# VH-VL binders against Radical S-adenosyl methionine domain-containing protein 1, mitochondrial (RSAD1), part 20

Target 1, 237 residues: Radical S-adenosyl methionine domain-containing protein 1, mitochondrial (RSAD1), of Bos taurus (Bovine) (a5d7b1r34to270)
Amino acid sequence: APGSQRAALYVHWPYCEKRCSYCNFNKYIPRGVDEAALRRCLVIEAQTLLRLSGVRRVESVFFGGGTPSLASPHTVAAVLEAVAQAAHLPADSEVTLEANPTSASGSRLAAFGAAGVNRLSIGLQSLDDTELQLLGRTHSARDALQTLAEAQRLFPGRVSVDLMLGLPAQQVGPWLRQLQGLLRCCDDHVSLYQLSLERGTTLFTQVQQGALPAPDPELAAEMYQEGRAVLREAGFR
Key: E = the ipSAE of ESMFold2; O = the ipSAE of OpenDDE; V2 = 0.75 times the mean of E and O plus 0.25 times the DockQ between their complexes.

## First folded at step 13 (VH-VL; framework fv_fezakinumab)

Design u6 (from q4 with light chain H36Y; at its last look DockQ between E and O 0.58; V2 from the best seeds 0.00; counts 0 for: pae E 9.4 > 2)
Fold by OpenDDE, look of step 13:
Structure u6 (fold): chain C 237 residues (1-237), chain A 122 residues (1-122), chain B 111 residues (1-111)
Amino acid sequence: as target 1 above (237 residues)
Amino acid sequence: QVQLVQSGAEVKKPGASVKVSCKASGYTFTGYWMHWVRQAPGQGLEWVGWIYPKSGGTYYAQKFQGRVTMTRDTSISTAYMELSRLRSDDTAVYYCARWGYSWGFTNAFDIWGRGTLVTVSS
Amino acid sequence: QAVLTQPPSVSGAPGQRVTISCTGSSSNIGADYNVYWYQQLPGTAPKLLIYGNSNRPSGVPDRFSGSKSGTSASLAITGLQAEDEADYYCQSYDESLSGWVFGGGTQLTVL
């Protein structure tokens, strides 16, 4: 905002390796990405925004959008450097990177740490392989847990996990077991996201054509309510 | 004044462990990564690893995996590096170095301790 | 052996220009990671000299300059002074090693 002295910065990475079956966002899946060009753009945008807005202090930076974990650690570092050149970026600022398990090896996560990332948001989505396939994810539940373990090793207490609910044919019991499983190995934050069927998506078409059952909104609601209760009981926000 | 004060020189035998301390002052300890770099006598610099004091997260160079442990005590703004199963070739000056974002620069080791000599000899 | 290659020594007379090279590979400098330079006076800890390829921290005179091209970087010192006699190290990140790497160091002698 113009005239603001303090701000949170959002950095959008527009590319994904693969479009999720439920995602209706305008994301690009190119075979080849001119990352250098994109890096330059991100740097310019960040600096321009900060300078024009008069922001003097950046309290947080969030790398999100498509799959930011596909960006090179150098790109992340370059953007953060640019931010630090345009405004005060305190060392204790929260720098979060969204990551998918498929693109988040331990070494890569460490490299992001070296680049200045100090918090991770893991797009786990599910601990069921069938559900992951349904969602168009390319990682397995095993992959997800491995990524989570590495993330927590490198960023203890600073790893958020995303879990979806309200999937076709999904039941409350099994879903709660997933959540409880996550809570045994997660000590920071779990975000619950209800599936929304959007026109134009693969999942929408599959449901419309009868290839998949329609999600049950009542079950979704129950999952959300029970999930929140479980999280609160476990001391999560 | 921003500074890193390291513990005194150590003499150890092969197979022993050494723990070097690095006390930070003049800045927010938890806001910066603390790296460790060593330098054998008459040799170059070698990166050992880092710890993020806010979370306690660590990452070590492959060479030191399984032998090095980095910890911190935020209450006294002190970082620790412990190296176990010491060998003669571990003889070096060990430096702690601050890394983080500040106005004007990032990703650099801008503040160094004076170093701690660790001598490993039979 | 250091991942980044530096000449073991360079020398120059007062007032001259000297250059110290730092040769990397496709996994570090060639992967477009930034290069940093440090000055180490005898018996002292390293001091940050250049960050982000070509930036000088406050207190570093402008006769020190850094550049990067391809898989290599270079530190140039103009108007060489006696106090510049020291060891100089380049630094970058290596993605194959997933860690920070240094050059072998260059001893600069002022004649």
Scores: ipSAE 0.030, ipTM 0.634, lowest interface PAE 4.0, mean pLDDT 90
Fold by ESMFold2, look of step 13:
Structure u6 (fold): chain C 237 residues (1-237), chain A 122 residues (1-122), chain B 111 residues (1-111)
Amino acid sequence: as target 1 above (237 residues)
Amino acid sequence: QVQLVQSGAEVKKPGASVKVSCKASGYTFTGYWMHWVRQAPGQGLEWVGWIYPKSGGTYYAQKFQGRVTMTRDTSISTAYMELSRLRSDDTAVYYCARWGYSWGFTNAFDIWGRGTLVTVSS
Amino acid sequence: QAVLTQPPSVSGAPGQRVTISCTGSSSNIGADYNVYWYQQLPGTAPKLLIYGNSNRPSGVPDRFSGSKSGTSASLAITGLQAEDEADYYCQSYDESLSGWVFGGGTQLTVL
């Protein structure tokens, strides 16, 4: 059978600048990464996977994982070149990069554009500074809004964002107002995530020790349902 | 085969605006960044900015921000650069150039237009 | 004043070897950005000679070669021929300027 002729490719970047309090990715937070060596490994892995899978056309590429915006734009370009060597990658394929506000300055976003990225996924998580601190994020709400504005200028109509729900002490009303404010800034897609407590994270420890209340799953379900309704009314999927 | 055809030379007075066109043929116009580079008489190359034709997104060198506007018409595979409030030191040949990141192994300014001379004089 | 520094001129006799240097900084070549080289014959648009530090496009003779080390790059031309007389520019991306930068150009004279 002639299945698996076409695919979307996911490229995993394994490093973050700082470990998030809720994230249990098995990753290294480096200060001296040999990026040339990592770039070579990613190129070889992409070529090998495409060869073994029999995929002959790649319709889109997504750079995700830790903090892909910490990667050199040269690394992004090299992986795209390797994919095009191993399979047909149409010249107008969608290429998405995940970014966070601390590593996604306007100059770096422009450089990723030059490397072949044409869509961004911005990891906002929250527009409340207390919630950001709780999540262990290194950016402020102001940083997040600045990055979103620059991303929209560089990639009009091609920016998506995410927002987390179910945090300790969240309330439906204030959270919905946060979401509605975000929709005035977003021009493509909003992803809603429920917080999951993962063993080995700072947030898990704080809840286990009683320093924070456990997230309420009934409240989180209500937030998700109400959030989806707000997105639907605004014309989002 | 692959070609960038630019509009003809322009003579302008200080304070005026100029709009240069660059028509692409022989490749998928929306799949490549289009850049503009200028060269003053007897001088070197200077990058002006880029446009990504699929999205219409632009980025300009700081020297030109506020004076340059890049646009495109995807139905006729044409990019445009407009420079306003012209002054005598804007006299230059203006090139369009494709940024060919080679999903087929070319990743550079691989195709250039022939250039458009813009002369700014009193 | 160019962000990337090249010698204003170099010369060599037919059959000889010349090199053209391109000196950058930690915000461009030193930040692992690729170096590109262009040849410009009088009255014409630039033509790509070298991309990705050392790769030649189809149709460029192998007597043209590029290299990069640290914050600098070099274009080497061996077996000089009369038609090599032209201006040569290096190019890279600069993070501090958030844009593409060119060297000031090197005029090659074949004696």
Scores: ipSAE 0.006, ipTM 0.561, lowest interface PAE 9.4, mean pLDDT 79
ESMFold2 (binder alone), look of step 13: mean pLDDT 92; pTM 0.929

## First folded at step 14 (VH-VL; framework fv_fezakinumab)

Design v1 (from u1 with heavy chain T106K; at its last look DockQ between E and O 0.75; V2 from the best seeds 0.00; counts 0 for: pae E 2.9 > 2)
Fold by ESMFold2, look of step 14:
Structure v1 (fold): chain C 237 residues (1-237), chain A 122 residues (1-122), chain B 111 residues (1-111)
Amino acid sequence: as target 1 above (237 residues)
Amino acid sequence: QVQLVQSGAEVKKPGASVKVSCKASGYTFTGYWMHWVRQAPGQGLEWVGWIYPKSGGTYYAQKFQGRVTMTRDTSISTAYMELSRLRSDDTAVYYCARWGYSWGFKNAFDIWGRGTLVTVSS
Amino acid sequence: QAVLTQPPSVSGAPGQRVTISCTGSSSNIGADYYVHWYQQLPGTAPKLLIYGNSNRPSGVPDRFSGSKSGTSASLAITGLQAEDEADYYCQSYDESLSGWVFGGGTQLTVL
């Protein structure tokens, strides 16, 4: 209805498959997750939040946090069911799930679609295998591109990706070519963001101990400016 | 009135293709997945696949991979299913069904077309 | 096994209770996927009868009920009436096939 307040719901998945070498997010990497119990808790919290907030209409739902693609499709479905029970969830609402290439096989992506997901956000981070190793990612660039292609088949025009800049030893030219290569296979949104070297992370320790060169802030600024220019020229934002 | 109106019966020879249409009315076409289900004469229901009309994304049952194509035209709220390299055992009534009574896996096929009989005979 | 198993036929006299079973596996009903039921009258398209294991859409009489336990589900019809004579199908999602599966159908005859 015109003039009604739109509300968006963010669902935070608290677990990761592996602690990233650059992330200072306080999270759990469990050996065993009681998915049914967690599912029940998420449902109760979603319904309670909606009741206490007075929200009557939810325009979008975003599943983010650790590694939401590790969640069972049951859990995603159960949260959507609970939201629709507690508030109006229009049939054309945008439902986004964050995924990484390791845990986002084509069969799992299709199952998330069956659960009600209609948009993906793929955490690529890099299309360079050396950079992926430095970041502690468990997938190769080839794996990432295969996942991206499958995601685009299931969700054409509705797959966002990200690319990180400011990594140790990164250079503008090679990185810009990486970005340009990515744009040839993207169909929605590309996010650029800079590595922040956080104390208490594996990557910080490696730089501190001299195993890796320190990131260059002026180089990162140049990469961002040049990357934005490439995105604008290609029609991205 | 929410309804799905399907194209009329078709007779085809083995090796040909058929394209069945399903026109939606009375609801927001792009907001609901559309599924296709078939039923051979005297037999049960068999799921063929789905299309999400907003994006055009599709997923097909393994049995139909490589032979089925699902498309849509959002300007006329119409979904299509094309089945190629037809065989006599493709003779069936082909239904379109809206996936939309609820959300998640609690969701079900709440609105069905009346079906399109496709007969494959030499 | 990804196929849901239903008895091919069941019968009952008017006023009786009948049940129609739907047996799945650990990849569908046993993996906590919901079971839906459809009624198909002769010469017509299927109609949603029960969704989400036990929920009735508007217009479905309360003498129809559904339940699920383990790898199986059941549709119960009490107070059997002549108009209930139809084919009944169960449906679920199967994670091994990454798709929806139906039972083979049960023909209900009212004696």
Scores: ipSAE 0.459, ipTM 0.756, lowest interface PAE 2.9, mean pLDDT 84
Fold by OpenDDE, look of step 14:
Structure v1 (fold): chain C 237 residues (1-237), chain A 122 residues (1-122), chain B 111 residues (1-111)
Amino acid sequence: as target 1 above (237 residues)
Amino acid sequence: QVQLVQSGAEVKKPGASVKVSCKASGYTFTGYWMHWVRQAPGQGLEWVGWIYPKSGGTYYAQKFQGRVTMTRDTSISTAYMELSRLRSDDTAVYYCARWGYSWGFKNAFDIWGRGTLVTVSS
Amino acid sequence: QAVLTQPPSVSGAPGQRVTISCTGSSSNIGADYYVHWYQQLPGTAPKLLIYGNSNRPSGVPDRFSGSKSGTSASLAITGLQAEDEADYYCQSYDESLSGWVFGGGTQLTVL
C-alpha cells in the first residue's frame, strides 16, 4: 500500500522442474531459461515496487512461487541486493526461500545461505512415496528427510515444512504417523495444507475418471484437527 | 571498537583435536556469520567454513567435512572451531572473521581475529 | 593450487602505481560474484581493503582501488608508500565449490 514505511516483500519465481499433479497455477517448466534476463526482471520489479510503494524498510523477504530453489544463488543474491539498494534491509531481516527436496542439496542450500537466505520453507508434502508419486513429486520420502536434515544443519530452528493432507485414499492413522515422524526432525514450523482438487489438473482428471478415489472431506477434516492437536502438543502453532 | 579475540597458541600431536575460541565484542554477535580461515606458514589463505550464530547453523568446506566442528555460545558471544584427527599439514594460523559490510556475496570478511597458531608435530 | 590466480610478487618505487591481478574462472569471478581484497602486513591478520569489486571500507585511502571485468579482477595502488609493503589477497565465491576462495596472494615490495 502506498505510504507504507515497513513491508514484507514477496518474490515470485515462476518456474518448476515439473508440474505437480494437483497444481493449477501458471507455472513454467524451464527449457533453456535465460536466468540472467529473469534476474534482471526480478531486480527491476523489486526496486520498482519498493520505489512506487514508498516503502522505506523491508522487514522480510520471501522467495516463493514455483520452485525458487531452482534459481541460482546469484539470482537470489541479486534481488536481495537490489532490495537493499531501494530500501533499508536490516541485516537481521528474515529471508525465506521455498525449496523442494529434489533441488536442495546441502551445498546448494549453503549457497543460498551465502546469498542471504536465512530461513527455508521445504516443500516436503508427504513422507509416503506412493503419495509423493500421486502428487507428481520427483523426490522420495528419503530425499525429503535427507534435505530436511541438511537444512536443519544449515539453518537450525529456521526450517519450515509443508505437509499435505486429504489426499485420495489417504488415511488418518498413517498420515498422523507421517506428521509425528516429521516432528522428530523438524524444530521450527510445520504447515498443514489440505488438498484441493482443481479443474484442469492431472489429479482432478484421475479422480473424475475413477482412477483414484475422491478425497474424503471428513477424513481431511479429521486429519487437520488431529494434526493440529499433535502440533500443539509438540509446541508448534 | 569491534573486535574478535582468539584463544592462545596450541601445540598438538597428530591424531589429537584442537578447539579454538573467538570472542566477539562491539557488535551484535548473532547478527553476522562467522567464518574461519586458516593460513599455513608462508602460505596463502584457506577458507574452512562458517557458522550462523543466531541459529548455530554451519557449513564447512568439503576438505574439512567430517573433521571440523563449529559451535557458538551466544551468552558470551563466542565462536568455536574444533578440528579433529590433526595432521602435520593442519599446522596453521587459524582466523575467525566476521562476514559483513553488505548483503549476500557482497559481504566480505571485515573483522578479523589476530589468529591462533596451531602447531601439529610428533 | 589456489582457485584464483595472482602474481606471486610485484614491486614498485615510492609514488608509483602498481597493479595486482586476480584471475578466476566462469564459476567464480566470471559468474559475476564479487571480488574482495585483503591486505596482510607482516606478522598480522588480513585486513579488508576492498569489498564488492571496488568499494573501500572506512579508513582505506582512496589510492587503493579495485575493478572487475570478465573473469578477472584488479587491485590498483597509486602513490605507493613504504607502508604498503604487504601481502595482498583477492577473494571471491565459487559456485562449483559452494564456498569462498582466495587467490594465492601477492607480495608487494616497495623499492
Scores: ipSAE 0.722, ipTM 0.891, lowest interface PAE 0.8, mean pLDDT 94
ESMFold2 (binder alone), look of step 14: mean pLDDT 93; pTM 0.946

Design v2 (from v1 with heavy chain S55E; at its last look DockQ between E and O 0.78; V2 from the best seeds 0.00; counts 0 for: pae E 3.4 > 2)
Fold by OpenDDE, look of step 14:
Structure v2 (fold): chain C 237 residues (1-237), chain A 122 residues (1-122), chain B 111 residues (1-111)
Amino acid sequence: as target 1 above (237 residues)
Amino acid sequence: QVQLVQSGAEVKKPGASVKVSCKASGYTFTGYWMHWVRQAPGQGLEWVGWIYPKEGGTYYAQKFQGRVTMTRDTSISTAYMELSRLRSDDTAVYYCARWGYSWGFKNAFDIWGRGTLVTVSS
Amino acid sequence: QAVLTQPPSVSGAPGQRVTISCTGSSSNIGADYYVHWYQQLPGTAPKLLIYGNSNRPSGVPDRFSGSKSGTSASLAITGLQAEDEADYYCQSYDESLSGWVFGGGTQLTVL
């Protein structure tokens, strides 16, 4: 029934600081982004969607897309407020923000907390600097761990981490050590993502041209299986 | 009926630590950020930091980072603020304050404790 | 010293209208963060008076009103009463400091 409909809301932030080598999504590298205009658009979009759908209660809000952590805390807050105006948004609703380590200082993360964020999804991707460079990430493993530490301090038990597997030349042993290291400092959720080579990406081109070895699907499968086993053993879902 | 009850006045020497308690009642303790604000004698209000009691997440003002620790005991709906390496300019009334009434930045400090005087003197 | 600037004192006669200003910057009020106001009676803890620029909590008389424009906010008190004699503080969030900030406080004297 429209009057009692519950929903989860997804908010898309279209901008990234830098395009990852593997990413083929329609993301923009901002040059003088009019964030105020974007904020207005996001607010209108959220309210319009909620009103048209007849949603009365929003169970969760997810800020994703490019790098939502590049948004100002005010922008995030404005969207959440707009949601709360259009539908019931309980104070204990799950509000998740995707964040990259490069844009996620402790103070900035705290600001998002103040804005209403109560869960973080950190795009860590790897704890190997060579792999991070291969992926076109601008943060180091050190940065990632620092961000994770700050996130854990601010949002204990509400930090999820993304870890990629199946990268070119990536080996099972080292990757498992990454995962195990991550589990020592992650206390909520770890998401394992297998790399998919997408046409039109830098990484695809590099592999096609022989600059990088093709990912080994068998190794990737092994990583995934072993990784899941490690996660289960550690009490993760 | 919603109230915050703080611990009594403290007198400390420079270099010592002080731990102030704030017991919440009349509402769901874990559902609201608890902030700490201090006020030096005859001076204005200064924000110290916050704790989210549900998981215990904390954030402190830059000025107090490294010296302040905020904790909570959810079983007794009590928040704690500990300030270490005390100096004379830490002399102030310390308030716990609930962050509520709305959403996000529209929230304000809607419930205040009566304050705890901490005096730091040689 | 306070991030938000308030006049140190204002005064008015009973029944008059008084206004307390709160001036911020582009990183707080000017960044469209909300302004809240608190009343602190002598020897007591602050009490929330206005939240979200212009909203009154339950129990706050309608003679108290708040407004915000640009980098500044204002608290207006109409029909000034003797019991209004107190210190008043504005508060907002500062994104550059990533924390909550207060005005220096305004002492209101009822003549």
Scores: ipSAE 0.728, ipTM 0.888, lowest interface PAE 0.7, mean pLDDT 94
Fold by ESMFold2, look of step 14:
Structure v2 (fold): chain C 237 residues (1-237), chain A 122 residues (1-122), chain B 111 residues (1-111)
Amino acid sequence: as target 1 above (237 residues)
Amino acid sequence: QVQLVQSGAEVKKPGASVKVSCKASGYTFTGYWMHWVRQAPGQGLEWVGWIYPKEGGTYYAQKFQGRVTMTRDTSISTAYMELSRLRSDDTAVYYCARWGYSWGFKNAFDIWGRGTLVTVSS
Amino acid sequence: QAVLTQPPSVSGAPGQRVTISCTGSSSNIGADYYVHWYQQLPGTAPKLLIYGNSNRPSGVPDRFSGSKSGTSASLAITGLQAEDEADYYCQSYDESLSGWVFGGGTQLTVL
């Protein structure tokens, strides 16, 4: 019967700490946000969506969007409570939260665990500090590795990370060494993401104005192919 | 029947270690966080920490970090709490408790073990 | 000293109503975290009595009720019975400690 099907739920957190130089999605950078009000809105939206959809079972919940680790753990918990009231949410459902190293201290990650999160997606993006600065990230490579280690203590085998390729001036050899170094630290999934230049971003403008070299599409393709080979050799997907 | 069966009472000297066991039955052990809570004689309840049995992830109250280790054996549905460098003020009943009546922070300790008395005396 | 403050004892006669207070702070109850209550009968482990401020688990009589306002919570027991003589603990989550905290406990005596 329709509406008795299984579903995955995506929850979009609309706020970021700082707008990234490469990202072209609108988000509000918080200025005294009333989180209690936002929490209530997210709860109502989740309940309404599940009621209108007729979904009976939710197998997974993913907290993504801007920087979900900026949310209070109470807000994450409230959404999960609302989902469980509106549909069946099995006790062992996968509940993933995207986090970045700036907002994801060990005690904060533990609080998300207390709220019901059991998997993390860590936005490392690079283990090179110059590349992190280019991407507009607020964390260092060292911060990223520290966060990864703490996340793995709290959620062993359930921490995924990402690494970007195709950045201006990036080269295959050094990038593959970053990837190989990352694999020595990871215990679940590694995602490879190619940079795309989006109109209206700081990075797009810098390339258009000649302040940065344009990414080389053929080099990026080589990086992806070689990166996938390294992942397969190490037993990753 | 959902139940938590704990190991028997222990008497220890200061500086020793103790390891308390908690065997779960009647439910899927790996599907629920397990917490540890202690109660000193004539005192209230104090939270020690949690373990998630499926992957073995742990988090400890700051007071116990460096002295407590929580582990589990999923093949026999058993959680363990080990407390080292015991002091006389560690004398307490140690409870295991399942965290699983609801979701989020509405979730609570719905099933408790009967407790294990640990006495630390010179 | 307990993070959540409860009176050390309360008493009442059979059939009466008593309340047990639980006072927290802006890092726990005042930050909109839920309050749970546990009953501990003499010589036994605690038992879940109220969760999520005001919800009763199956098997808990409706003469037990909970409420929360501001930084405080309250457990009310109506129609007191001899079997209600026990210790009662409130519990919440504390952001600054990053963990669960309990009240110091309240001994209820039924006269």
Scores: ipSAE 0.376, ipTM 0.732, lowest interface PAE 3.4, mean pLDDT 83
ESMFold2 (binder alone), look of step 14: mean pLDDT 92; pTM 0.944

